# Ledger of designs, part 55: miniprotein binders against q9h3h3

Target 1, 235 residues: q9h3h3
Amino acid sequence: EDGFTAEHLAAEAMAADMDPWLVFDARTTPATELDAWLAKYPPSQVTRYGDPGSPNSEPVGWIAVYGQGYSPNSGDVQGLQAAWEALQTSGRPITPGTLRQLAITHHVLSGKWLMHLAPGFKLDHAWAGIARAVVEGQLQVAKVSPRAKEGGRQVICVYTDDFTDRLGVLEADSAIRAAGIKCLLTYKPDVYTYLGIYRANRWHLCPTLYESRFQLGGSARGSRVLDRANNVELT

## First folded at step 21 (miniprotein)

Design QK3
Fold by OpenDDE base, fold request of step 22:
Structure QK3 (fold): chain B 235 residues (1-235), chain A 102 residues (1-102)
Amino acid sequence: as target 1 above (235 residues)
Amino acid sequence: SVRELFEKLIKLFERMMKRVEELLKKAEEAAKNGDTETAEKYLEEAKWLAIKVRIIIYILEEMAEQTGNEEFKRMAEELKRIIEEALKRLKEVEEKVKEARS
């Protein structure tokens, strides 16, 4: 992996945030319309810039589904950034605990499970499962990146309200697994994103708090969730 | 490549800052017209763009640190000055909106 691959993906994500989103909002749209919407906008066919023959003629930054309980609360991200800059200037040690405390203090607690999938049926099927789980209230909000011109993997992001709530993070993993998704999942708090902290940073901070691996065994569709910070299995 | 990332970040910064300036102008115009709801909407969008601009700066600072590239360092410092000025203007517009709402 080129040393700044994560930063490239971050730049692309921020660029995508400026373009229109295709949104299914369960708060305003009947759940019965979800299947038609999924059929109209399969993420493997929706193109980032509205390529000829795609379902979209205009640029699309993200495809998203909002659940009934979705409330956008990002906390005080500006205050968080100011405190981060002050902390760097102070020369005080920066640890994962420092970031956790900053996040708590500024109420920036959101995080996301991430999965990367190649364009195609498996991606569209995974997205449909996630979208259903969001509309059914098992998950709050999710988004998927559209197909890029260069191809490559598309990312599905499934958000949780509080990365410090281990049970809530694990429940979201369980809901994702129940939707039939078997790929590797990584969980990243948004605080790391807001502070520009990616892999291989000067502070040696790991932005991935959890890793979920699908477990092949018996009737129980389970995952093994690893706490990366402590190197402890939670399940 | 690192250079490609640098160029991408600069272009993204420029696009975001252009939009911030447009949003601030629209917010001021809305506030002058007594449309505080519209003004607040534009300000909220501008605030989010300012957050993202800071992320770009943080990435550039990290790139500068890891590579030792003085161009990256100088650019990060320049962009930091630009966003600080924009944040000052944003606060001034917020105050005008508050005054118009009262």
Scores: ipSAE 0.877, ipTM 0.937, lowest interface PAE 0.4, mean pLDDT 94
Fold by OpenDDE base, last read:
Structure QK3 (fold): chain B 235 residues (1-235), chain A 102 residues (1-102)
Amino acid sequence: as target 1 above (235 residues)
Amino acid sequence: SVRELFEKLIKLFERMMKRVEELLKKAEEAAKNGDTETAEKYLEEAKWLAIKVRIIIYILEEMAEQTGNEEFKRMAEELKRIIEEALKRLKEVEEKVKEARS
């Protein structure tokens, strides 16, 4: 396992952010068009570089769906980065609590549930379920990575507005489970991404706050959610 | 490999910085023409690229720390100087856009 796999994926994600996105925006497009859009651009067939025979002829960075209530407010990410650099220079101890406070101070509170799936029917079905949940207002915004040439796993990201709102994070998990998704989910605040903090870091910070596992016949949520920071089950 | 990641990050940095320079130029031109809305759009895109460039630097700094590779350290320091200069230029363009609105 290459010690920097997460950083490789981050570099690929940042490169993808520079290319055009395929977006369904529920604020401007009728919900009745969603099924046709999903059929036109199944994520297992949309290729990262517009390969011959793909639905896209040009490079696609991400496929995304925006809900009616979606507002892109990322807070003061530049101020966050400046404060982080100053903190490192100060030699003060850095803890998960420090990062939480920095995020709150700069209003950088967004986070995401992540799932990794192989290309194919299960991915396309999962994406369709998520996209519908976004358009119906159960989720705010989601994106999925296009198919890579090497046929690696694709990632679906489902965003929440506030990683400090435990109820909101759990509600998003419930909505994902209600869409029929049974795979492992991990929740990561964007503050860790903006500061370049991945699994292996000098401060021993864990960028994954929550883990959700599907459970048959369990509580009304259909999942078990673990708080990784405290090693406590929340459900 | 760690080397492949390093090379990928450098190439990405170069692409992003090239785009930042293009965006700053376009923003200045739009501001001169009184198109403040277009200027702000370009500035906002430049700001986001600057954020991502800083992430690249943070990754390189962490790679340098974990590996002890002096090349990674030197590169991270160099890239940090470059982005700091670009951020100063971005601020100057932002002030010009504000002046064009008044």
Scores: ipSAE 0.876, ipTM 0.936, lowest interface PAE 0.4, mean pLDDT 94

Design QK7
Fold by ESMFold2, fold request of step 22:
Formats: C-alpha cells, structure tokens, sequence
Structure QK7 (fold): chain B 235 residues (1-235), chain A 102 residues (1-102)
C-alpha cells in the first residue's frame, strides 16, 4: 500500500537479528542429535515472542543450522557502505554492473535462496529437509523465521558463498529441490541488503538475481532457473 | 503506514544504539580483566550493529526521496551524526583492547 512493504519486512528482520537465535551448529554438535532438535523446535510452533505453551519461553529471532564447513565470510561490509555513499555523492550512474563491481571489490559475495511458506506441516517438513542437507554437507548454512502471527508466511533463507559463482548457486538450488521443495525460490545477493536496496528503489535495480521454478519434466535437478538480469534460462 | 515505518525505524535505531553502548562498555571491562578475546567479540557485534544502523539510514533516505518528506531527510541526517560519534567511540575502545593484548 505505501510502496514500502519490503522495508517493513527488513525492519522486522533486523529486529529479529537482535533477539536470541536457536542454533544447531554441526561444528560442535553431533549430527545424530539433529532429528531430536528438529522435533523440539518446528518453525511453525516456535513463537517470535515466547508465548506460553510454545517450545520457547523467551523471544526467538531466528532458527538456524550451521554446517560442519560453515566459515563466516562477510567481506568488507563497512568499506562497501563507505564506497556506496561516496558513489552516490559523485553523481555517477548507478547500475547493476556498478553494484556487482562494488560487491566484488569489497568481497561481499554471499547471497541466499529464499522461500516463503505458510505455517504448518509443509513448512516444518521443508525446514527439516533443508537442515539435513546443511548437516550432511550439501548446503552450508540456513535459517528460518519463527511463528510471528497466525496464518502469516514464514521465510527460509539458504545461503551461498558467492553469487558470482553460478555453478555454486545452481548446486544449492539442486540441493534444495532434492529435499523435496517445489515452491518458488528467489535468489538475492547480500550486497543489496547491506545497501538497503529493495524492489521499489529509485535506481530501478532488481535485487532478485535468479528465480527457480519447479518443473516435473525439466532438468535433472527438477527446476527451471531464470537469470532475471539478463532474462536467460540457466537450466 | 509510511509514518508507522518511520516510527518503527527510529525505535529500531534507538534499540541498536543502546546495544552498541552496552557492548562498548562490556568490551572495555573485558579488556581491563585481560580477556581480550571476549572484548574482541563484543567489538565485532558492535560493528555489525553499526552496519545495520547505516541500513536504517539508507531506508530513511529512500523514504525521503520517494515521499518528498523533509522530516525524513532531516532525521536521516541527524542519525548519521549520531552513528559517526558512536563510531569514534568504537575506535577508541578498539585501541584500548589492542593495548591490553599481551
């Protein structure tokens, strides 16, 4: 309505970042404990603010799984933001190529596949499949939002290390589909998040780099992946 | 609804700045006790909050651009001054932690 729907969601996500997270960390926790943890903390039942009767008594911002090989590599985000501010005062054109070059220059290369699902069995099943893929090493790190409101969609984020590594991004899509996930996936480089650039921005930039749609008779991965910037099918 | 987003962002900024101040105090205390590893973890969390504060400011700047609202623009400018001062204090605490390393 006001044209700032994505910004409202971003504010909620940043607030959630500040609250405690429920984390299964495969680097310090045996993989055999994963299924019990998943059964205790289904994302459709973990409440954002710690409602009585939920598995959590305190607020939870995110539920996350870290893979055995997860090594955080966010790059020079402070330098990225400084360069962005200088670019805007320069009066030079801001284009998708400019954003890509800023990300490369500052090594801010991570990105994420996103899916939105309603609370319930399908969400919990999808999350469990993703979490297993992370612990088994097919994916490196993922998170899911807790239940904030009845009937509201929740988000699963599956991270990749380098949005310019198309093969790596496609392998992550394939791993997500192998977990039985059939819904729409969208891929967003983290550079857009760190610069506060959402779909309705003054530069007409598209923060969604790829879309993945499930197709039964398609590729060996079972999906069709579209490069949104170039309008080119990758699979 | 745009007013609600503006108020939400200001409240979030205030919460983040309060946490940054707390983290800087904790980092100084840890360094005084010789626990520079813990002090560095508090500083890293404060740096990440400062990054997010800048995201809030970018959102306010876009809101000002799209709505033409001068209050949003003036607020974004004020918040920039506040975070710049906090970053100066962050650098001062970093130096204290570095001096405490054995």
Amino acid sequence: as target 1 above (235 residues)
Amino acid sequence: EVRKLFEKLIKLFERMMKRIEELLKKAEEAAKNGDTETAEKYLEEAKWLAIKVRIIIYILEEMAEQTGNEEFKRMAEELKRIIEEALKRLKEVEEKVKEARS
Scores: ipSAE 0.853, ipTM 0.921, lowest interface PAE 0.5, mean pLDDT 90
Fold by ESMFold2, fold request of step 22:
Structure QK7 (fold): chain B 235 residues (1-235), chain A 102 residues (1-102)
Amino acid sequence: as target 1 above (235 residues)
Amino acid sequence: EVRKLFEKLIKLFERMMKRIEELLKKAEEAAKNGDTETAEKYLEEAKWLAIKVRIIIYILEEMAEQTGNEEFKRMAEELKRIIEEALKRLKEVEEKVKEARS
């Protein structure tokens, strides 16, 4: 059934994880080199499988920028998965609170803001703004998918280190909007990804924790952020 | 569409398992040569691939639940047995690396 769209995207993302990445790492590369790198590897021109005439001759899974302060901390994902499997056989109810507690217990706290854009100037401009925000320290790490052969929508992922830190997640939203991005943003904690839980799941869990919509009036920041888990507007 | 997802997941599983086996062989060889730092890097990469293999299995289990398809259910069970055997080998290689470290 058509309820498996997210799972198709997840499979494509996992395949992409295994291919080479194009990385600008601000921890080891001078910030003055960023503009040349962005011009060489625009996400609308970098092809997934190294098409003739593209800037890359080999497959590229992801294009990424790591900030000066980026320190990877994935937590105990193997322990998380083991506890999840045990939980399912225990007969205990599986709820949003159960998932949150598993994530906290195993320190799997990262999450990401997601945006989907068609190939072209708007995508490349959005990515450049995000990449600059990462190098300037307003964001810590981001990645963007390369161009698929059929030219479908591409995804930009902007990571945060703790989905339970609501202020930190909102600060990342603010930094994204300050880069001029006006499209819908959705926030997904990584715990859902590691447990293979997508929108069409048997527990009716909502893997999207927050939605951010840019609006024309009212708010000084222009963002309207909804907490989907508690059905509460945060802005 | 569901069949295409199923085939894509099986292909991914096979690719990931092949890479895990390659990494375990490389870790054993590096440890045999006394390069335990390199061996540990190969083991870490293999552990991350095992995490992703489990995600594939979770997706298949959900597909089986939602569709009632017994083929998806049996495949998820078979893949689970395969990854569990690979994890046992991963642990054995990890112990060899620990012994080489000392």
Scores: ipSAE 0.861, ipTM 0.930, lowest interface PAE 0.5, mean pLDDT 90
Fold by ESMFold2, fold request of step 22:
Structure QK7 (fold): chain B 235 residues (1-235), chain A 102 residues (1-102)
Amino acid sequence: as target 1 above (235 residues)
Amino acid sequence: EVRKLFEKLIKLFERMMKRIEELLKKAEEAAKNGDTETAEKYLEEAKWLAIKVRIIIYILEEMAEQTGNEEFKRMAEELKRIIEEALKRLKEVEEKVKEARS
């Protein structure tokens, strides 16, 4: 309605970052406790602000699961931002290649597969499958938004360590599909998030690097992944 | 609703800056008490908030560019000045923590 839909979502996400998170950390919590935790905190029931009748009495920004091998390294994001600001004043052109080089130079290589689902059983089932994949070691880190008052779609983010590692990104897609998820997935490198770059940007950059669509029919076929930069199918 | 987005971003900026100031005070107190590990934890959290404050500013700059709204541009410049001053203090506290490290 105003051409800034992604920016409204980004503001909401940053506000959520500042509120408490509900975390299952496989590095410190036995895997046998996961099912009880999932039953206690389904994302369609955990409310953003602690509504009456929800399992949480306090605000929750995110629900997250950390895998046993999770070892976060976000890179030099402050240096990335400084270099970005300098680049803009230099008069040099800003292209997808310059964004990729900034990310590599500052070691800001993480990215995420994103999916959007309406609240309800389908969302809770998808999250449970992702959470199990993380605890079992097929994925490393994931988070899901809690239910908002409007009942709009919620987001699951499944992180990978290196968006330049195409094989690793495709392996994460396969693990997501093995958890029974059939909806559209899009992959966004974190560098775009840290620089505040969304679809409607002045440089006409595309923050979505890959798009994954579940194959219709034939249970053995899996996903169809499109490389948005080169317009090439990878699977 | 561009005005509503603008007001939301300003409120978020204010909340983040208040937390940064609190974290810097906590880091200085922890360092004074010899707990440099805790001080470094507070500094790391403050650095992440500063990163997000800059994202807010980038969004405001894009809003100003796309709308031509001079008030958005002036606000983005003022918020940039404010975060730059906070980053100077963050660096000063970081040096104090390094000095406290025996």
Scores: ipSAE 0.862, ipTM 0.931, lowest interface PAE 0.5, mean pLDDT 90
Fold by OpenDDE base, fold request of step 22:
Structure QK7 (fold): chain B 235 residues (1-235), chain A 102 residues (1-102)
Amino acid sequence: as target 1 above (235 residues)
Amino acid sequence: EVRKLFEKLIKLFERMMKRIEELLKKAEEAAKNGDTETAEKYLEEAKWLAIKVRIIIYILEEMAEQTGNEEFKRMAEELKRIIEEALKRLKEVEEKVKEARS
């Protein structure tokens, strides 16, 4: 396992953030247009660099859907980064609790459920289900990576406003499961992304707080959610 | 693979810094023309790029720590100096925009 795979994906994501996005904004576009938009821009066919024969002629960084209640609030990310650098210089112990307190202090509370899927019908179907859930108000915002030339897995990100609100995180998992998605989900707070903290870091911080596994015939939520920090099942 | 990541991060840094410089110039020009709204839009984009540049530096610092590679360490320190100078310039442009609003 190449020790820096997560950092490679992060570099690709940051590069993609600089390119144009394909966005369906439910605040300005009627919900009745969603099906036509999904048919026009299936994620498995939208190419990262606008390859010949793709629905896009120009580079696309992300495909995104914004719900009616979507309000981008990232908090004080610059202040968070400055406080993090000062903390490292201080030599004080760094724990998951330290990161949580930094996030709260600077109001950097967003997080996301992540799923990785191979290009194809299953990806496009999963994305369509999520996009509908966003437009219907069950989810606030989601994005999916376009198809890469290498044919690697595409990532779907479903955001929540507060990673410290366990109920809100679990409700988003339930909405994703209700959309028919059965793959493994991992939940990552954005604070870890903003601080460049990935797996196998010097502080032994785990950037993945929750893991959701689909369960047949189980609880009303259709999944088992594990708190990785405490190794406790929440559902 | 580590070397490929290093090269990718450096190229991304260079692209982001170039864009920050362009945005700061555009913000200064907009402020001089009394278009404070456009100036603020450019500054906000520059601030987000500065955040991402700092993430690149953090990744490089972690790579240096884990590998013991002195080239990665020296590069991270150099990039940190570059972004700190850009952040000073960004603050100067922010003050010019505030002055143009008053």
Scores: ipSAE 0.881, ipTM 0.939, lowest interface PAE 0.4, mean pLDDT 94
Fold by OpenDDE base, fold request of step 22:
Structure QK7 (fold): chain B 235 residues (1-235), chain A 102 residues (1-102)
Amino acid sequence: as target 1 above (235 residues)
Amino acid sequence: EVRKLFEKLIKLFERMMKRIEELLKKAEEAAKNGDTETAEKYLEEAKWLAIKVRIIIYILEEMAEQTGNEEFKRMAEELKRIIEEALKRLKEVEEKVKEARS
């Protein structure tokens, strides 16, 4: 059992957040420049610390694409954290429903589809497809981790505004699948991230709300989406 | 592996706290100069770092719970005190920025 692997990845992500990002912002940059930008900064070649021969000479935390409708709204994350600490001290039972209610109360509703891919053409191709979908308005915002020195898997994150909106979550899955991505996807609400809740926590909370598996010849969505909380297929 | 994570989290915490202190200082200086917009940008960055620092603490608390390691527990408690002090300072700077806007 990879013990605290998720926490290691979280620590790396938080460290990466402190370094400069490579951003394509569709609000300020013409869509016609996307292909040149993707060619210049393929995520498999962009290195976390600006290694010699990489497209970047300086550290890069993330590569991101912002859509035309992108508006960062994280809600009251500080209030959420305070309420979470108070809840822990209260001795009240903590359930997925409790976390959902906390998220709603503090308007911390964002979540993300996650995929992990090895560095290479498949990653770059997947990222290019997602980036196009963002610029075309099918998705709002996405980011990908740069290549690490250890050659580990890179993560692509595709965000949605509301993890409680099942339709919105499913639409994002459909857009990802339409971009030609066939790997396993997991959906995680950001509320779990902000509270440091990972798998195998003391409260037995599952931070993965949905799982999407590619399906050949299936529905128009090209995927089967499982609600992990209820163990029900949504598609 | 757990020890490596612990050390990584502590180093990250230290880096974030240092940056928070720098940002608060810059925000105060900007506010004194009447540049409230710049001051607010620094404050917002500091607030986000404070959120991330709390995540580090939560991870450490969970590690302590799962492992029974008292060092992790003590460290989490210490870091919690440190961030609480920084948050008080952040609020003070925020009030100064508000006053400078009026």
Scores: ipSAE 0.880, ipTM 0.938, lowest interface PAE 0.4, mean pLDDT 94

Design QK7
Fold by OpenDDE base, fold request of step 22:
Order: structure tokens, then sequence, then C-alpha cells
Structure QK7 (fold): chain B 235 residues (1-235), chain A 102 residues (1-102)
């Protein structure tokens, strides 16, 4: 990602957050309706602004699936931002450890596995697998970006409750891999997003904590997960 | 490319601020009518938008730092003042909602 590409994507994501979402909520909708919903709203065909011939006539910000155990708990994001601003003013050193402590203190612990895929069958298939895993309770919540007019890659986000829970992060990776997804995954805590910290920043903070690469081991499907902060393989 | 991002962020900020103002007005009206549940819903949405507005400011501050562009710096400072005023108004409306709930 050259220059401010990540910030461009962030701006697009924030703009998308303001538009209506297409949501399948497993808490209120029977799981038996998932296949029909997936067929109605394949992410490769759902357009960001409701283009002619798309399944949606109105703008769609995100397509999302909520699991039965999904409870949105964002923590104290306002307090986090205030503490971040105070920290910058203090002139104290800012490290990944500092961000981790801020996140813990303010209970802003959510994070997400990210994958970028070109529009098409592979994207729709990946999304269907993830959506099923969410409805089945293997994952809690996921969303996918609609097709942009300019084309390009669509992003799937699979959330976990706690980026400090390494086992939970790895379990989500395993569930994604079990759904048949073989592309590169990156894990990013939401704390970095809430503080506007992207790859190119003055503090040299890396917002990507983990990287997952697909590994085929005989009959077993798995991944190699790299801790980017420590440059250590976890699997 | 940097200029395009800047313009995009400004437009997004303007849209978000407009929505915040609308939400605060709706929340205040709901509170006056004794509909505290509706008022709280609007306030919660406004709070989330305020969070996102701050993210825009942080991005602009970082752009200013990396590029040395004084326009970006001045804009970030201006937007910060604007959101601070909106946050004060948000708190005032929140207190009105609390009073209406009591």
Amino acid sequence: as target 1 above (235 residues)
Amino acid sequence: EVRKLFEKLIKLFERMMKRIEELLKKAEEAAKNGDTETAEKYLEEAKWLAIKVRIIIYILEEMAEQTGNEEFKRMAEELKRIIEEALKRLKEVEEKVKEARS
C-alpha cells in the first residue's frame, strides 16, 4: 500500500458506515433463510450506490452477518481518544505497548481479520463460507464491502472480541480457514482505527498484529500465523 | 493523490457534522416531548459520528506532519475546534435527556 492508501480506504469505510447496511441477523432470522439471503445479495453484485441492474437500488455501506452471540461492545472509545490526545500532548514515548495498555484501560479490545478479494465467484464463495460460520456460531460477526463503481478489491472483515486473547484470534483464523478461504489474512485491532493510526505514521506503529498464510498439510487445512510485532510464528 | 484524500476527508467531515447537528436537534426535540428512548438513540448515533470525526482529524494531523503542508495543519486545527463545540452541545443535550428521564 503506497502512500496514504490505507487512509483512503479508511475514509471510504467511514463513508460506507453512514449508508444503510444489508444485515442478516441470526438472533432474529432463522438460519434456514441464510442461503436465500446470500443468493439475493451476493457481495460481488451488490453495488455501493445501487447501480442499475444490481440487487440493491439504494446505497449500501456494508453487507453484514451477526451471529447469535453477537453483542456490540465497543468499550469507552471516547475515553480512549481523549487519553490518546493527552498522551500526544505529554510528549511521552508512544509504543505498541502503550496502545495495548490504552486499549485495555478503556476496554476497546475488538479486532478483525481482514481479507481483500477481487469481485467474483471467489469473493462470493468466501463470503458465503464466513456467513455460514457466523450463523453456526464459529464466528461472531463479519462484514463485506459492496462492489465499488471503480472496481477494485472488496474487503471482508471478521471480528473478534479481544485482540489480546491470542487463542481467540487464532480460533477465528481456524474458522476462516475451515470455511475454505486460502488468501492472505491480516489482523488489526480496532484501537488503531479509532486513533487514526495506519501503516505510515510518525510513531512507526504497525496496526497489523498478525498475518495468516494458508498452509496445505496433507489432508489437513491450516494456516501459519505470524506475530508481526515479535516476528514469531504462532502455529 | 494526497490532495484527493484531503478533499475527501473534508467532504466526509462536513457530511458527518451535518448529521451530528441533525441528530442533536432530533434528540433535543425528543427529550422535550418526553421520548427519552428516542433521544438516547439519536445521541448514541451522534456520539459515534463524533468518534469518526476525530479519526478524520487524526488522519489530517498525520498528513500535515508527514507532508509539512500548512493547509492540512490549519484545517486539522479548525476541524478540532468545530468538533469540540459540537461535543459541548452534545453534552448539553445529554443533560437535558437525563433531566427528562428523571
Scores: ipSAE 0.882, ipTM 0.939, lowest interface PAE 0.4, mean pLDDT 94

